VHH binders against RCC1 domain-containing protein 1 (RCCD1). Designs and how they scored, part 9

Target 1, 376 residues: RCC1 domain-containing protein 1 (RCCD1), of Homo sapiens (Human) (a6ned2)
Amino acid sequence: MAEERPGAWFGFGFCGFGQELGSGRGRQVHSPSPLRAGVDICRVSASWSYTAFVTRGGRLELSGSASGAAGRCKDAWASEGLLAVLRAGPGPEALLQVWAAESALRGEPLWAQNVVPEAEGEDDPAGEAQAGRLPLLPCARAYVSPRAPFYRPLAPELRARQLELGAEHALLLDAAGQVFSWGGGRHGQLGHGTLEAELEPRLLEALQGLVMAEVAAGGWHSVCVSETGDIYIWGWNESGQLALPTRNLAEDGETVAREATELNEDGSQVKRTGGAEDGAPAPFIAVQPFPALLDLPMGSDAVKASCGSRHTAVVTRTGELYTWGWGKYGQLGHEDTTSLDRPRRVEYFVDKQLQVKAVTCGPWNTYVYAVEKGKS

## First folded at step 19 (VHH)

Design y3 (from n20 with S58Y)
Fold by ESMFold2 at other seeds, look of step 22:
Structure y3 (fold): chain B 376 residues (1-376), chain A 122 residues (1-122)
Amino acid sequence: as target 1 above (376 residues)
Amino acid sequence: EVQLVESGGGLVQPGGSLRLSCAASGFTFDSYAMSWVRQAPGKGLEWIGRIYTGGSTYYNPSLKSLVTISRDNSKNTLYLQMNSLRAEDTATYYCARWDLSEYYGDHPMDVWGQGTTVTVSS
């Protein structure tokens, strides 16, 4: 038989409430640090003050400002005020619970509902897809929100495959690879070319003709990855989380100003930094309201993405991890607290001969699953 | 530059009261929710409470009977009133800024002050 490759989870970034990725006196971890060695973790979901870990054996454990453990857990999704938990029940139905984060797993949940798995779609007509990871329910006919109403139905015609919540918006990937967005749009995070809010799912027309494989939602920005490995990114860029010019680099008036003018004509929005005695105002891109194609430094194909409040992480087909955006708590994993407006490879995994397989960002931190490189 | 500066810390006897202040500058104060957080020596951070732009407050349940958060938008100042102080309330107290989301969840605190130290000792 073939040997299973060893794998482990790593964390970096903010841990000031005692979250697992760090301990003791520090508030942040600047380089990836292994966590929970020997535990078969299948889900990490992080808020800024606590992190939920779910094992394949069904154990849920909280680390940080909230603590506690529970069994029979299939999935968990953390927000700062609320924890959503999907538990196995005694029968075929699962139990969706919503807990106040401060008292999570103690006493009574704020809300609970039995949910049924749906056998339809076990064989995906368009190809293999996973649906129903929280916040999307397993039946793909509803999702959980951290604000009431907690159970939110989805039109069956959407045929959701993946759903991600940012701070103010939602992204939905359907079975055909189309992307929908709704919620707040004031930072361009909906991707429709306006800053208007959308109360109901709206198709991203700018992505028509492309087949998307992944979506990720950050605080106020959005990412999707196509089946061919291209990255599309939009929304707020004040911290460089789109890998587009920020204030400091946007002050190159000759090169950036001409490119930003063309972007203005295609629907992007730029801000000017004030004029100095140097004689050149330099624009930067504060908001990108349409999906923008992003190239990784070596032209690598992307396969997974995750977003924190103000940073972005992407995994390539060859198992590299790239991060960019706000880095002041070490959430970019580059051994410093530097923010970036360009993708940068996290060298720790390359140096340790690890292939990154998964990434999930909390608001100010990053969790990564990586395995040792195989021989063939 | 966006700044939060705490003041009003010091030595106080058990059972006493203190009022901490947080002066805000470099942003539109009345557009943001604000929080207080503390760190006892050798311990991790502990969230105290949050106040929204309209004055609604929410507190850590373990602390809610001991603290009151208020704000004065005309002075760009956040306050923390603490009563019936105990030795375990000895900590550095920080104020922090939130950006309220009305759709899906809590925003992280993105701007922090340097802290003010409170020591509760006889």
Scores: ipSAE 0.222, ipTM 0.639, lowest interface PAE 4.5, mean pLDDT 81
Fold by ESMFold2, look of step 21:
Parts: sequence; structure tokens; C-alpha cells
Structure y3 (fold): chain B 376 residues (1-376), chain A 122 residues (1-122)
Amino acid sequence: as target 1 above (376 residues)
Amino acid sequence: EVQLVESGGGLVQPGGSLRLSCAASGFTFDSYAMSWVRQAPGKGLEWIGRIYTGGSTYYNPSLKSLVTISRDNSKNTLYLQMNSLRAEDTATYYCARWDLSEYYGDHPMDVWGQGTTVTVSS
């Protein structure tokens, strides 16, 4: 026999522009809040000041600094300055539109182009998969950029399955589970062991031999998840977004005599807080330019990841949500504004007997799809 | 110490004008885009506009004819000129900075001022 379990979206973090995050109209929500009861949302894409919601019926709604609605929408991707929208038509081609966010869906788009919608499975269950979604275009021959030129071709031999844009870099997951990165690298977010920028997609050699199932890109950090549930993470860590030791964990964080900087054998920058030696100086890591393996508590396996500007969220195979990094706006979902450099389970979902199925982060907020746990 | 300090608010009659200032300190002002936002009593934040490092501006379309944003990089100061003010322009006005990206996106606003209050009433 089969069981039907209704699902719902939840949100937390920054909402100062009136983004829908549940019960409060303050500037932030510190605990998960239900969203849009009774609405069958299949895509959430959030920027700092507004959020785009796409329903299975093709309705796009904007909440926050941008408002409005449109029909016949297959997908949307939000950045702070620009909204990308994929529209369906009566014919076989889809229409990719790029809108200035401030006037989105009003008047004329900044740019539009027909694209060939050969991909199938665009109607994935809400929050279940990221493959084949914007910014990657349906034919996997290009992606949409929030900076002109908006249409960015990809070499067909890359065989892209997923593409994620951070603030300054791109991650591409190919059909074989290999990961490529390009763009800015000054914060180690490309994962090649250097801080050099890459103009073209470059294979992450450190991950060769592993099959990756998911990629996520944040402000200046990167995450991927293997098919076996292992998490690899790299880039900038000043806010704890890599779950590596930060200055806040140092024993003498109130007063420091001096800071020592050195590089690990893997090229990462290791910094030490100076001060009293009675507790020994504690090292911390500001930048990790090679993928680092991250273990979750209890040996949990990861299946999905998403990144905001300075925080990271991961869904486990058993439906738990872990978050870490900068928490100033409540985007970690722990009922406070504490930042973390270690993974912490979001207890709200456990307390409500919910299984988390998907997560998507805006720069300073987090959106989560969860279903009721089965009785057995 | 990174700071943004707004000034120039006050009581204004309908139809009047005000020039708000935002003094920046503790960072390289020339390297950041800047923005103005406002919050009317009991309402959410409303974006007003952004000015890039080279002086190019982009405005909320509903406010485009009413406001002008400028910057003086030699004084580390951002300005908002408002004209023909109406009661609905009563709000606290904030400045904020944006870390520019040359690749894919802007970083979110990470530093805010304390705000300056403008009251438009007769």
C-alpha cells in the first residue's frame, strides 16, 4: 500500500523587505516558519531582498522588494539585480527572459531569447532535484548569467547536468559526476589549490575518481556531495561557512596578543590567535583552496546541499537538516542569531516530526521543503 | 571600524525637498557600490536606488522621478536628493554598501547605517 504525505515549504533568515517567511514582519525570522499554505510550489529562488516562487501550475510570484506574478513559467532564478525567467509557449521552444529585478514582470524584459526545451523531467517534484534547472538552460548548451552577456555558451563535451553560480564563480557537475569550476578564485572557491582565477571551466583534479551527485555555490565558497553521501567543501571560511575552525572558536577570542599566519601542506591559510599559552594558541582557517572532507554528526550521509552568501545547509538521507556559517539574520534556523563553524541540526523539523527533502538558500535566508514522517 | 552615518533628515512640508548624506568610514569607499533604502512606519524596507563606483545609477521605477543619488568619492559621502515630497515619503532612510563582483553577482548589502528620519507633514 502507498501513503500520501503532504509537504510544505518553510523559511527563515532575513526578510526585511517583506519577503514571505511566515508569521513575522520584522527584519528576520530565527526559526522555520511555514510558507504559502495550500500552494504547490516546485521552485524557490531567493535573493537578498526578494524571493521568486514557481508553482507546478506555472505561476511565478515575487515576494519582497519585487512584487508581481506571471503565468506559463517553468523556472525562475533570482539574483539581487536581475531575475531570469523561463517561460513556456504553445510551441516547442521556451522563452528565456532576463528582467531588472526592480521592475520585474512589468513592461519589457532587458533581454529575451528562445531556447530549445529538449530536456525532460522539468516537472520534478517540488524541491526534489536541482538537475536541469536555471541557471543551466534545458539543453545544457548554455547558462544564464546575471551579468551581460546573459547567454553563456558551454562546450557540448562538458555534458553539464547541474550548474550553480556563486557571487564570483561557477560550479558545473557533468553527467559522469565530475566537477568543474571557473571564475574568481581569490578566496579559494575554485578548489584547485591556488587563488588564481580561471576563465574557462577547469576540472577539479582533487575529486577525480569520485562520483559527485550535487554541487552548491555560495558567496565565496563551494560544496559538493558524492553519490555515497560524503561532503566536500572549500573556499572562504571567515564566517565558518566551511565548518572549519574560525576565530570565534579560538580560546582567547576576547583578547589577542598577535595573529600568526601560515599555510597548510594543502595550501590553505592557517591563522593562529596569539596570547596566553596556558590554553595553547588555537589555529583557525580563513581560506581552504582544496576540497576538504566534512563529516556530519552521527555519521549521517548527505544528499543535498545549498549555500547562501556566508552559510551552508545540507539535507541528510534520513531527512535531517544541518546548517552552519554566518547566522546574524537567523538563516541557520536555530532560534538565535549565533554563527557556527560546526554543523548543527535544525531541531524544528525533528520536533515537528518532519522529513526535510530539499533546501535552497538565498544570500541571507534559507528555504526548506519538508514532509510529514511516515508512521512506520 | 566600518561605519555608515546618515544625516539630513527632519520635518518637511509637502512639496518640499531634502538632501540626505551618508558619511562612510573604515573601508575603501571607492571600491563599493552604494544604495539607499527606506522604511515607512509599520512597513517593510523599500529599495530606492543604487549607485555604482563610476557614478552610474539605477532606481526603483516608482521613485525615479522623485530622487537623485550621487556620490563624492573624495569625501567618502553618498547623497540622496529628494524633491516634491509627499506624506507617503515619511520614513527612516538608510544607506548601505554593496561589495561589487566582476563575475556573476553582487554580494548582498552587509553594512548599514543607523538611518535618518524624514517626516513629511503639514
Scores: ipSAE 0.380, ipTM 0.716, lowest interface PAE 2.9, mean pLDDT 83
Fold by ESMFold2, look of step 22:
Structure y3 (fold): chain B 376 residues (1-376), chain A 122 residues (1-122)
Amino acid sequence: as target 1 above (376 residues)
Amino acid sequence: EVQLVESGGGLVQPGGSLRLSCAASGFTFDSYAMSWVRQAPGKGLEWIGRIYTGGSTYYNPSLKSLVTISRDNSKNTLYLQMNSLRAEDTATYYCARWDLSEYYGDHPMDVWGQGTTVTVSS
């Protein structure tokens, strides 16, 4: 039997309703803090006002505006109004329950349905937490929506592997690595080059020929990661959540300035900084309706991504965490409340010699699983 | 810049009434749902209620009989009327903006005011 390195979950960002984010019990935590010492958490699902924690032993616990606990839980998915819970049934099937968030785990669920789980047979600490996870149902033939009707069938030919919900849209990754989107598109979050809504899953033609391994959906933006570790990102950028220049940061001079080189008639160099004296505004991008390729600093490859309402987090192959976007609650993990329109490494994990293995964002907070680096 | 400014707080005796206002600027006020939230000293946030663009209201059941939320779209102002105030209603009161969703219903509050303090004391 293989021995695993010890790991822990960390949290940062908004916690004003009392949801657990380490030792900070104020409204927000600005630096990563360890959670629930001695508890083997395998799933974190956060909404704005509460967070669901699932342990490897099957215990579900709620923290924040909703409280309570239950056993025999395989998975949980939190939205602001509804909690979906996948529980072990009396037979080989699992039981999917949907609860109103304010009365979650007390009394009767809003509804429940038996579902056939996917087979589980091998430990994979980084990958197991996301295999066949809600809101995609284990049969891959339906998903759970936080808006009625709660059970949403999927065409079998889609062969869904992963499904993520933003505030107004859905992303689906199929078994072949293709990406589909549907729902609202008013901020370009569907990635089809228009702002039109789509009632049914629509293939992202811009990604054809590439094999995607991961999708993530934010409030009004979208991310996917290819098998080779490339990041594609699209949608709304008002807060820098795409790592593209924003109007506010560009006008403030906090974004990357372009440098121009010019020579005098005698060949000597004249150097100019952009924009300031001529009154021209710095360039910015408010909406990106097509997938854009994003490079991380040092050319790092991404393996996982997660999105909050207006921020983005990615995990690299070497265990680094990068965050960007809206940061006013400290959800970027940089010990401040600064918003960013470019990726920044969360130095806490580097300073503690930790390898990040997973990230999951609530709307205004960030949860991270990390392990101690191996001796070398 | 999007901004919410609360006013109307102050000292009030138990059993008294108070009306709070929230002035909105920098956005199309009548396109958003609005909410009131409060925080008593040393405690976490407590939701009070919401008002939608069509005027429908939804309240915390524990406070339903004590509060009324209204809005005046012509003045870009949200109101909270509180009656029969008790010492436990001493708190900082915040207004907050909600972005409405037609699809999946996850509408996190993205803009908050600075708060106005209400003290209920004999």
Scores: ipSAE 0.252, ipTM 0.660, lowest interface PAE 3.6, mean pLDDT 81

## First folded at step 20 (VHH; from y3 with Y58R)

Design z6
Fold by ESMFold2, look of step 22:
Structure z6 (fold): chain B 376 residues (1-376), chain A 122 residues (1-122)
Amino acid sequence: as target 1 above (376 residues)
Amino acid sequence: EVQLVESGGGLVQPGGSLRLSCAASGFTFDSYAMSWVRQAPGKGLEWIGRIYTGGSTRYNPSLKSLVTISRDNSKNTLYLQMNSLRAEDTATYYCARWDLSEYYGDHPMDVWGQGTTVTVSS
């Protein structure tokens, strides 16, 4: 076993319902803050008003607009209206429960079913895809939806390895590294070059011949990372979540806030909209309906991605964290509320000599697992 | 420019009623779900309820008997009716826009009003 360095989870962004995001107070945290010191968290799943934490010991805890705790939890997945919980049982089957979020873990679930855990090969270490996390079920033959019907079968031939849900769409990564998408497409988030919806999983033709290692779904945008560390991104870019030029940044040549009401701790004023129109259209990309290759600064290779409603986070092979997109709750982690249409490294982890290992975005916040760097 | 402006707050006696309004501008109001949230002094945000584009509502179970949310799409206005007010209902009340979808429906509010303050005091 390689030497295990101690790690910690950090949180930043929106926490106005009392979600544990860090040690600070208020509605927003603008810089990464350590959370749950001394607790061995193995899963974080966040909605905008509450967050679910699962420990390696099987304890599930809820923080924010929902509260409560339960044991024997293998996995949990939080959406705003529903909490899905996978429980360990005494037999070969696991118990999947779906709870209304406002009364989660109390009384009766809305729905429950025994599910067969993913089969493990005894002496075939290369033949089985790594078990996905919720919303993909362990058997990889169904997924949990936050809208009824909650149990959604998948065709067995898909051989799903990962599944991620955006607000209107789904992304599926199969065992061969191919990507499928379906659902609503009105912002180009399906990646097929159209804005049409797809009722059934459809293979992304633009990615054929490439082997993808990870997918992430935002509110209305999509990301995948190849096994060689390349990032492909598509969908809605009104907030800069694709790291492509946006209307507000392209029109002014600097970061400006559109007039909107915002809540923060210091009573900051909303900046005025940009200056007078110059009479010529500024270049910008509102929707990208085909996968676009995204280069990180310094040519860094990506290994992990996660998306919130309108922001994107990526972990590099060397343990750096880059964020971009809508940042008005501080979910980009740059000590401000600035939105970005370009990747920016989160300097907190570099300054603290931390190596980022995992990232999980809620809709308007970001959770990060990081370990101390070894001596260099 | 997208705006939400609340009004109708003020001082009210315990047991009284109050109707808050939220005027929307700069977007197609009837294409969005809307929500009310509140924040009591020294407390975190508390969700009150939401109203969908078709007029259906969903409420915080703890507040369901005390509030009614409605909308008038012809006036681009969201309403919150509160009855039998108590001192614990003293708070700043905010309206917010949701962009909900029939597929998965997990759209956090991205536009908030500035809030209107309600004080319930003898």
Scores: ipSAE 0.343, ipTM 0.702, lowest interface PAE 3.1, mean pLDDT 81
Fold by ESMFold2 at other seeds, look of step 22:
Parts: C-alpha cells; structure tokens; sequence
Structure z6 (fold): chain B 376 residues (1-376), chain A 122 residues (1-122)
C-alpha cells in the first residue's frame, strides 16, 4: 500500500463502438468522464473504433470494436486496422507483435519479431524512460507502420527519441531536440514550406537552434513543444486544428485580432487582417506549411501535446489542458460539440481541482491523466 | 452544408429484403469512400462495409453474404441492399463518409447521416 497521490484517467469524444468513454448507447461524450476506477493504467492508445489500455502490471485490454486481453504487455499502439503490441518474452528480449484488429490477440499475429531492449540509460534520463514507446521501437532503430512493411528502419544517425504518425506523415524528435518529418505533404504537414512529399526523414530547418521536447502528429497537421514551453504548429487548418483563423470560424467571429502578418508567396507566413472595427472579412489560413508560433492564453507554457485527426490538445506546466480544432464529437471536452480555431481551457479539470499530467488523443477522442492538486 | 440523408427503412418480415439509400450533398461525392454502419438497440456500432471511389467494396466478414453496397456517382447516392433479413438485423442504419489516407492507413468516418430505422419482426 504505497502512499502516493491518486490519479485517474478521463475520456471524452467519440465512443460509438462501445469504447470506454461512454456508458452505453451514445456515440459521444462531451465532458471528461473518469475511466476504469481502481486500475493503474500506464498507456492508452486509441483508434477510431477501439482503445487499447495497458496497466503497470502488464495487462493489455481492448475496448470497443475489438475486444480481448493479454498479459505481460509492455506497450501497445492502436490503429484502425492493426494493433501493435510489445510483450515481455522469455529472457531479456521483448516480442513485438502486429495483429489484425478484428482478430487481435486471437490466433496468430500477422507478424512478430524479437526486439532487443535498451539497457544503456540506468540513470533515468529525463526523469522517465521514453525511448521505445510505440510506434518507435525500443532500439530506436526502427518503427512500426500500420501498413506493410510493418518494420520500418531508421538511420542510426537520427538518434530517435520520439516518433509520431499522422494519417499521411511522420514526425521524429531526435536526442538533440531536432525535428524531422516525412511522408505526404499536400496539406503542409511536413513543415518545409512546400507541399511536396518526402520519402525520407527531412530536418525542419526552420526550427534549428531550438530544442524541442515533444512532437505530436495529427491527421494532417503537426505540433511540437520546445523545452521553454513554446508551441510550434503547422499543416492543415480546415477545422481550426492549428488555432489559426479558419474560413468557417473566422466568418462567424465577433472579435478578431488586428495584427497584420506579411504573406510570402512561398507560404512561409500567412496574412491575418480584419477585426470588429470595419467588419471586413477576416483572413483565412487553410494550410500553414511552415512552423508557426502559437501563444496560449495568459502566456502559459506548454509541456505536452497530442493530436487527433483534426484536433489538438496541450498540457501546460501548471496542469491545465487546452484543446482546439474540430469538436463535433465532443473531443474538445467543453460540454458541447463546438469547433474552435483558438485554444480553450478545459474547465472540468479546473472545477474539479485536478492537475492534468498527460494527454493522448485518438483520431476523434481525447484521453487525459490527471491528479488531485496538492494542498498548500 | 455537407449532408447525408438515409431513406428506405421500415418494418420487414424475416426473410425479406430491403434497399436503403443515402443521398449526399454539399461535397464532391465522387472523391470519397463511403460506408454503411448500423446500431442495434442497446448495442454499439457495427461496421457493414465500405465502397471506394472506383466502386470496389470491402465488407464485414460476418455480413458479407447478406449485403451489397453500391454507389451511383451521377446521383450522389449510396445504396445498401440487404437480403434474407433476420431479427438481429433490426437496427438504425447510417451512411458515413470516410476520412481517407494513402500513407498510414484509413482514418475513421467524419460525416454521418441521421440514420434510418429497420425493424425485422418475427
């Protein structure tokens, strides 16, 4: 019976396949709801129709359109058609399995391979072991793709620390805090100032000289957070997922920032004009192909980010959660289905005196770990 | 405004057949894969199948012999033909538009219709 501050996971957004966000027949949950009381969950990985939960005791459990459970699981990563599972094997090696989602954990996996665990960092780098979180493999020399070939090598020189997959692209954070992107680029999600695809990891030169601590990949947008708490965001903005003015929300806005922004023809910056003064149409930013600095309200510092298909969630150093983007399933957590093109604090956690510590988005839902605020 | 409107539901005897329609408007129908999904009373959603822009189809294996999905791009209409209906096929049937990806797999559906109710009474 260790004496530690209690924490809980919360979920909101789409749950129409019976995922552990809703209590039954509804398709969505609009306000954060506590999950799995009394279960010590250490990893949540959600796809559209099912969610994988991993406990600290090594139990994997699936909820939604896929069901089943397994033991001795270190990590899991869910996509709609495939489930990747990292399991403890006999001896020091781990076993990576890839399952078809509809038959996950039953019969034979589609593919499996032993993976050598990393044992170099016994001095607990960064206060928590982060290397080897799927889809990045523990060796940091490969990652798991939801399409064959499932094993994708990474050049050893990349020294990957984190890797996140969007619908058409990948983001990689290296040990030095540099960011690489590759994959499809037609929504500007690669961040190189063009819409061209990249077959191999390409350094984001616009971020050179900055040390990034986190990356997150959405359906067609990208986010990173610096060690100093700054948010950089780029890619597709049709639904406001960049927290930049969108056509639909900007046209409905009553008050708009008056700051003018120079627009280069190569798309390195987007013009923003208009406001309540003249009633002129506000500028729209459909695609942002170059990293843009995003300020949170009150100048709050960010520490963690996660993205769904068309929404973004950020955790601040003081334990607040901000969300924005497409919200029609309630995945923004504001007790409604309103979409936003600006960051909005999720008041549920403030009202409950909870400090948010982690966020993980599925494509159309949001999972949050929060603890009680310490008494002062 | 992007809309999907289902029609053709109703009461059907066991063993009967029914054809559902889904009228699409407000988007380029030809450019999107489409699906039918159903929800029986008190149950979660169940995927029925998907039809791609070129007309090829994929079905839930448990329903494959009972259903046929087709589309008419000239009419912006998606169809679901169901045969040999059973009591367990009683559900609300939805059409939905896919959020398609070419690189890392298909993303889930982003636009739904209101649904049409089918009741199979024995």
Amino acid sequence: as target 1 above (376 residues)
Amino acid sequence: EVQLVESGGGLVQPGGSLRLSCAASGFTFDSYAMSWVRQAPGKGLEWIGRIYTGGSTRYNPSLKSLVTISRDNSKNTLYLQMNSLRAEDTATYYCARWDLSEYYGDHPMDVWGQGTTVTVSS
Scores: ipSAE 0.149, ipTM 0.616, lowest interface PAE 5.1, mean pLDDT 82

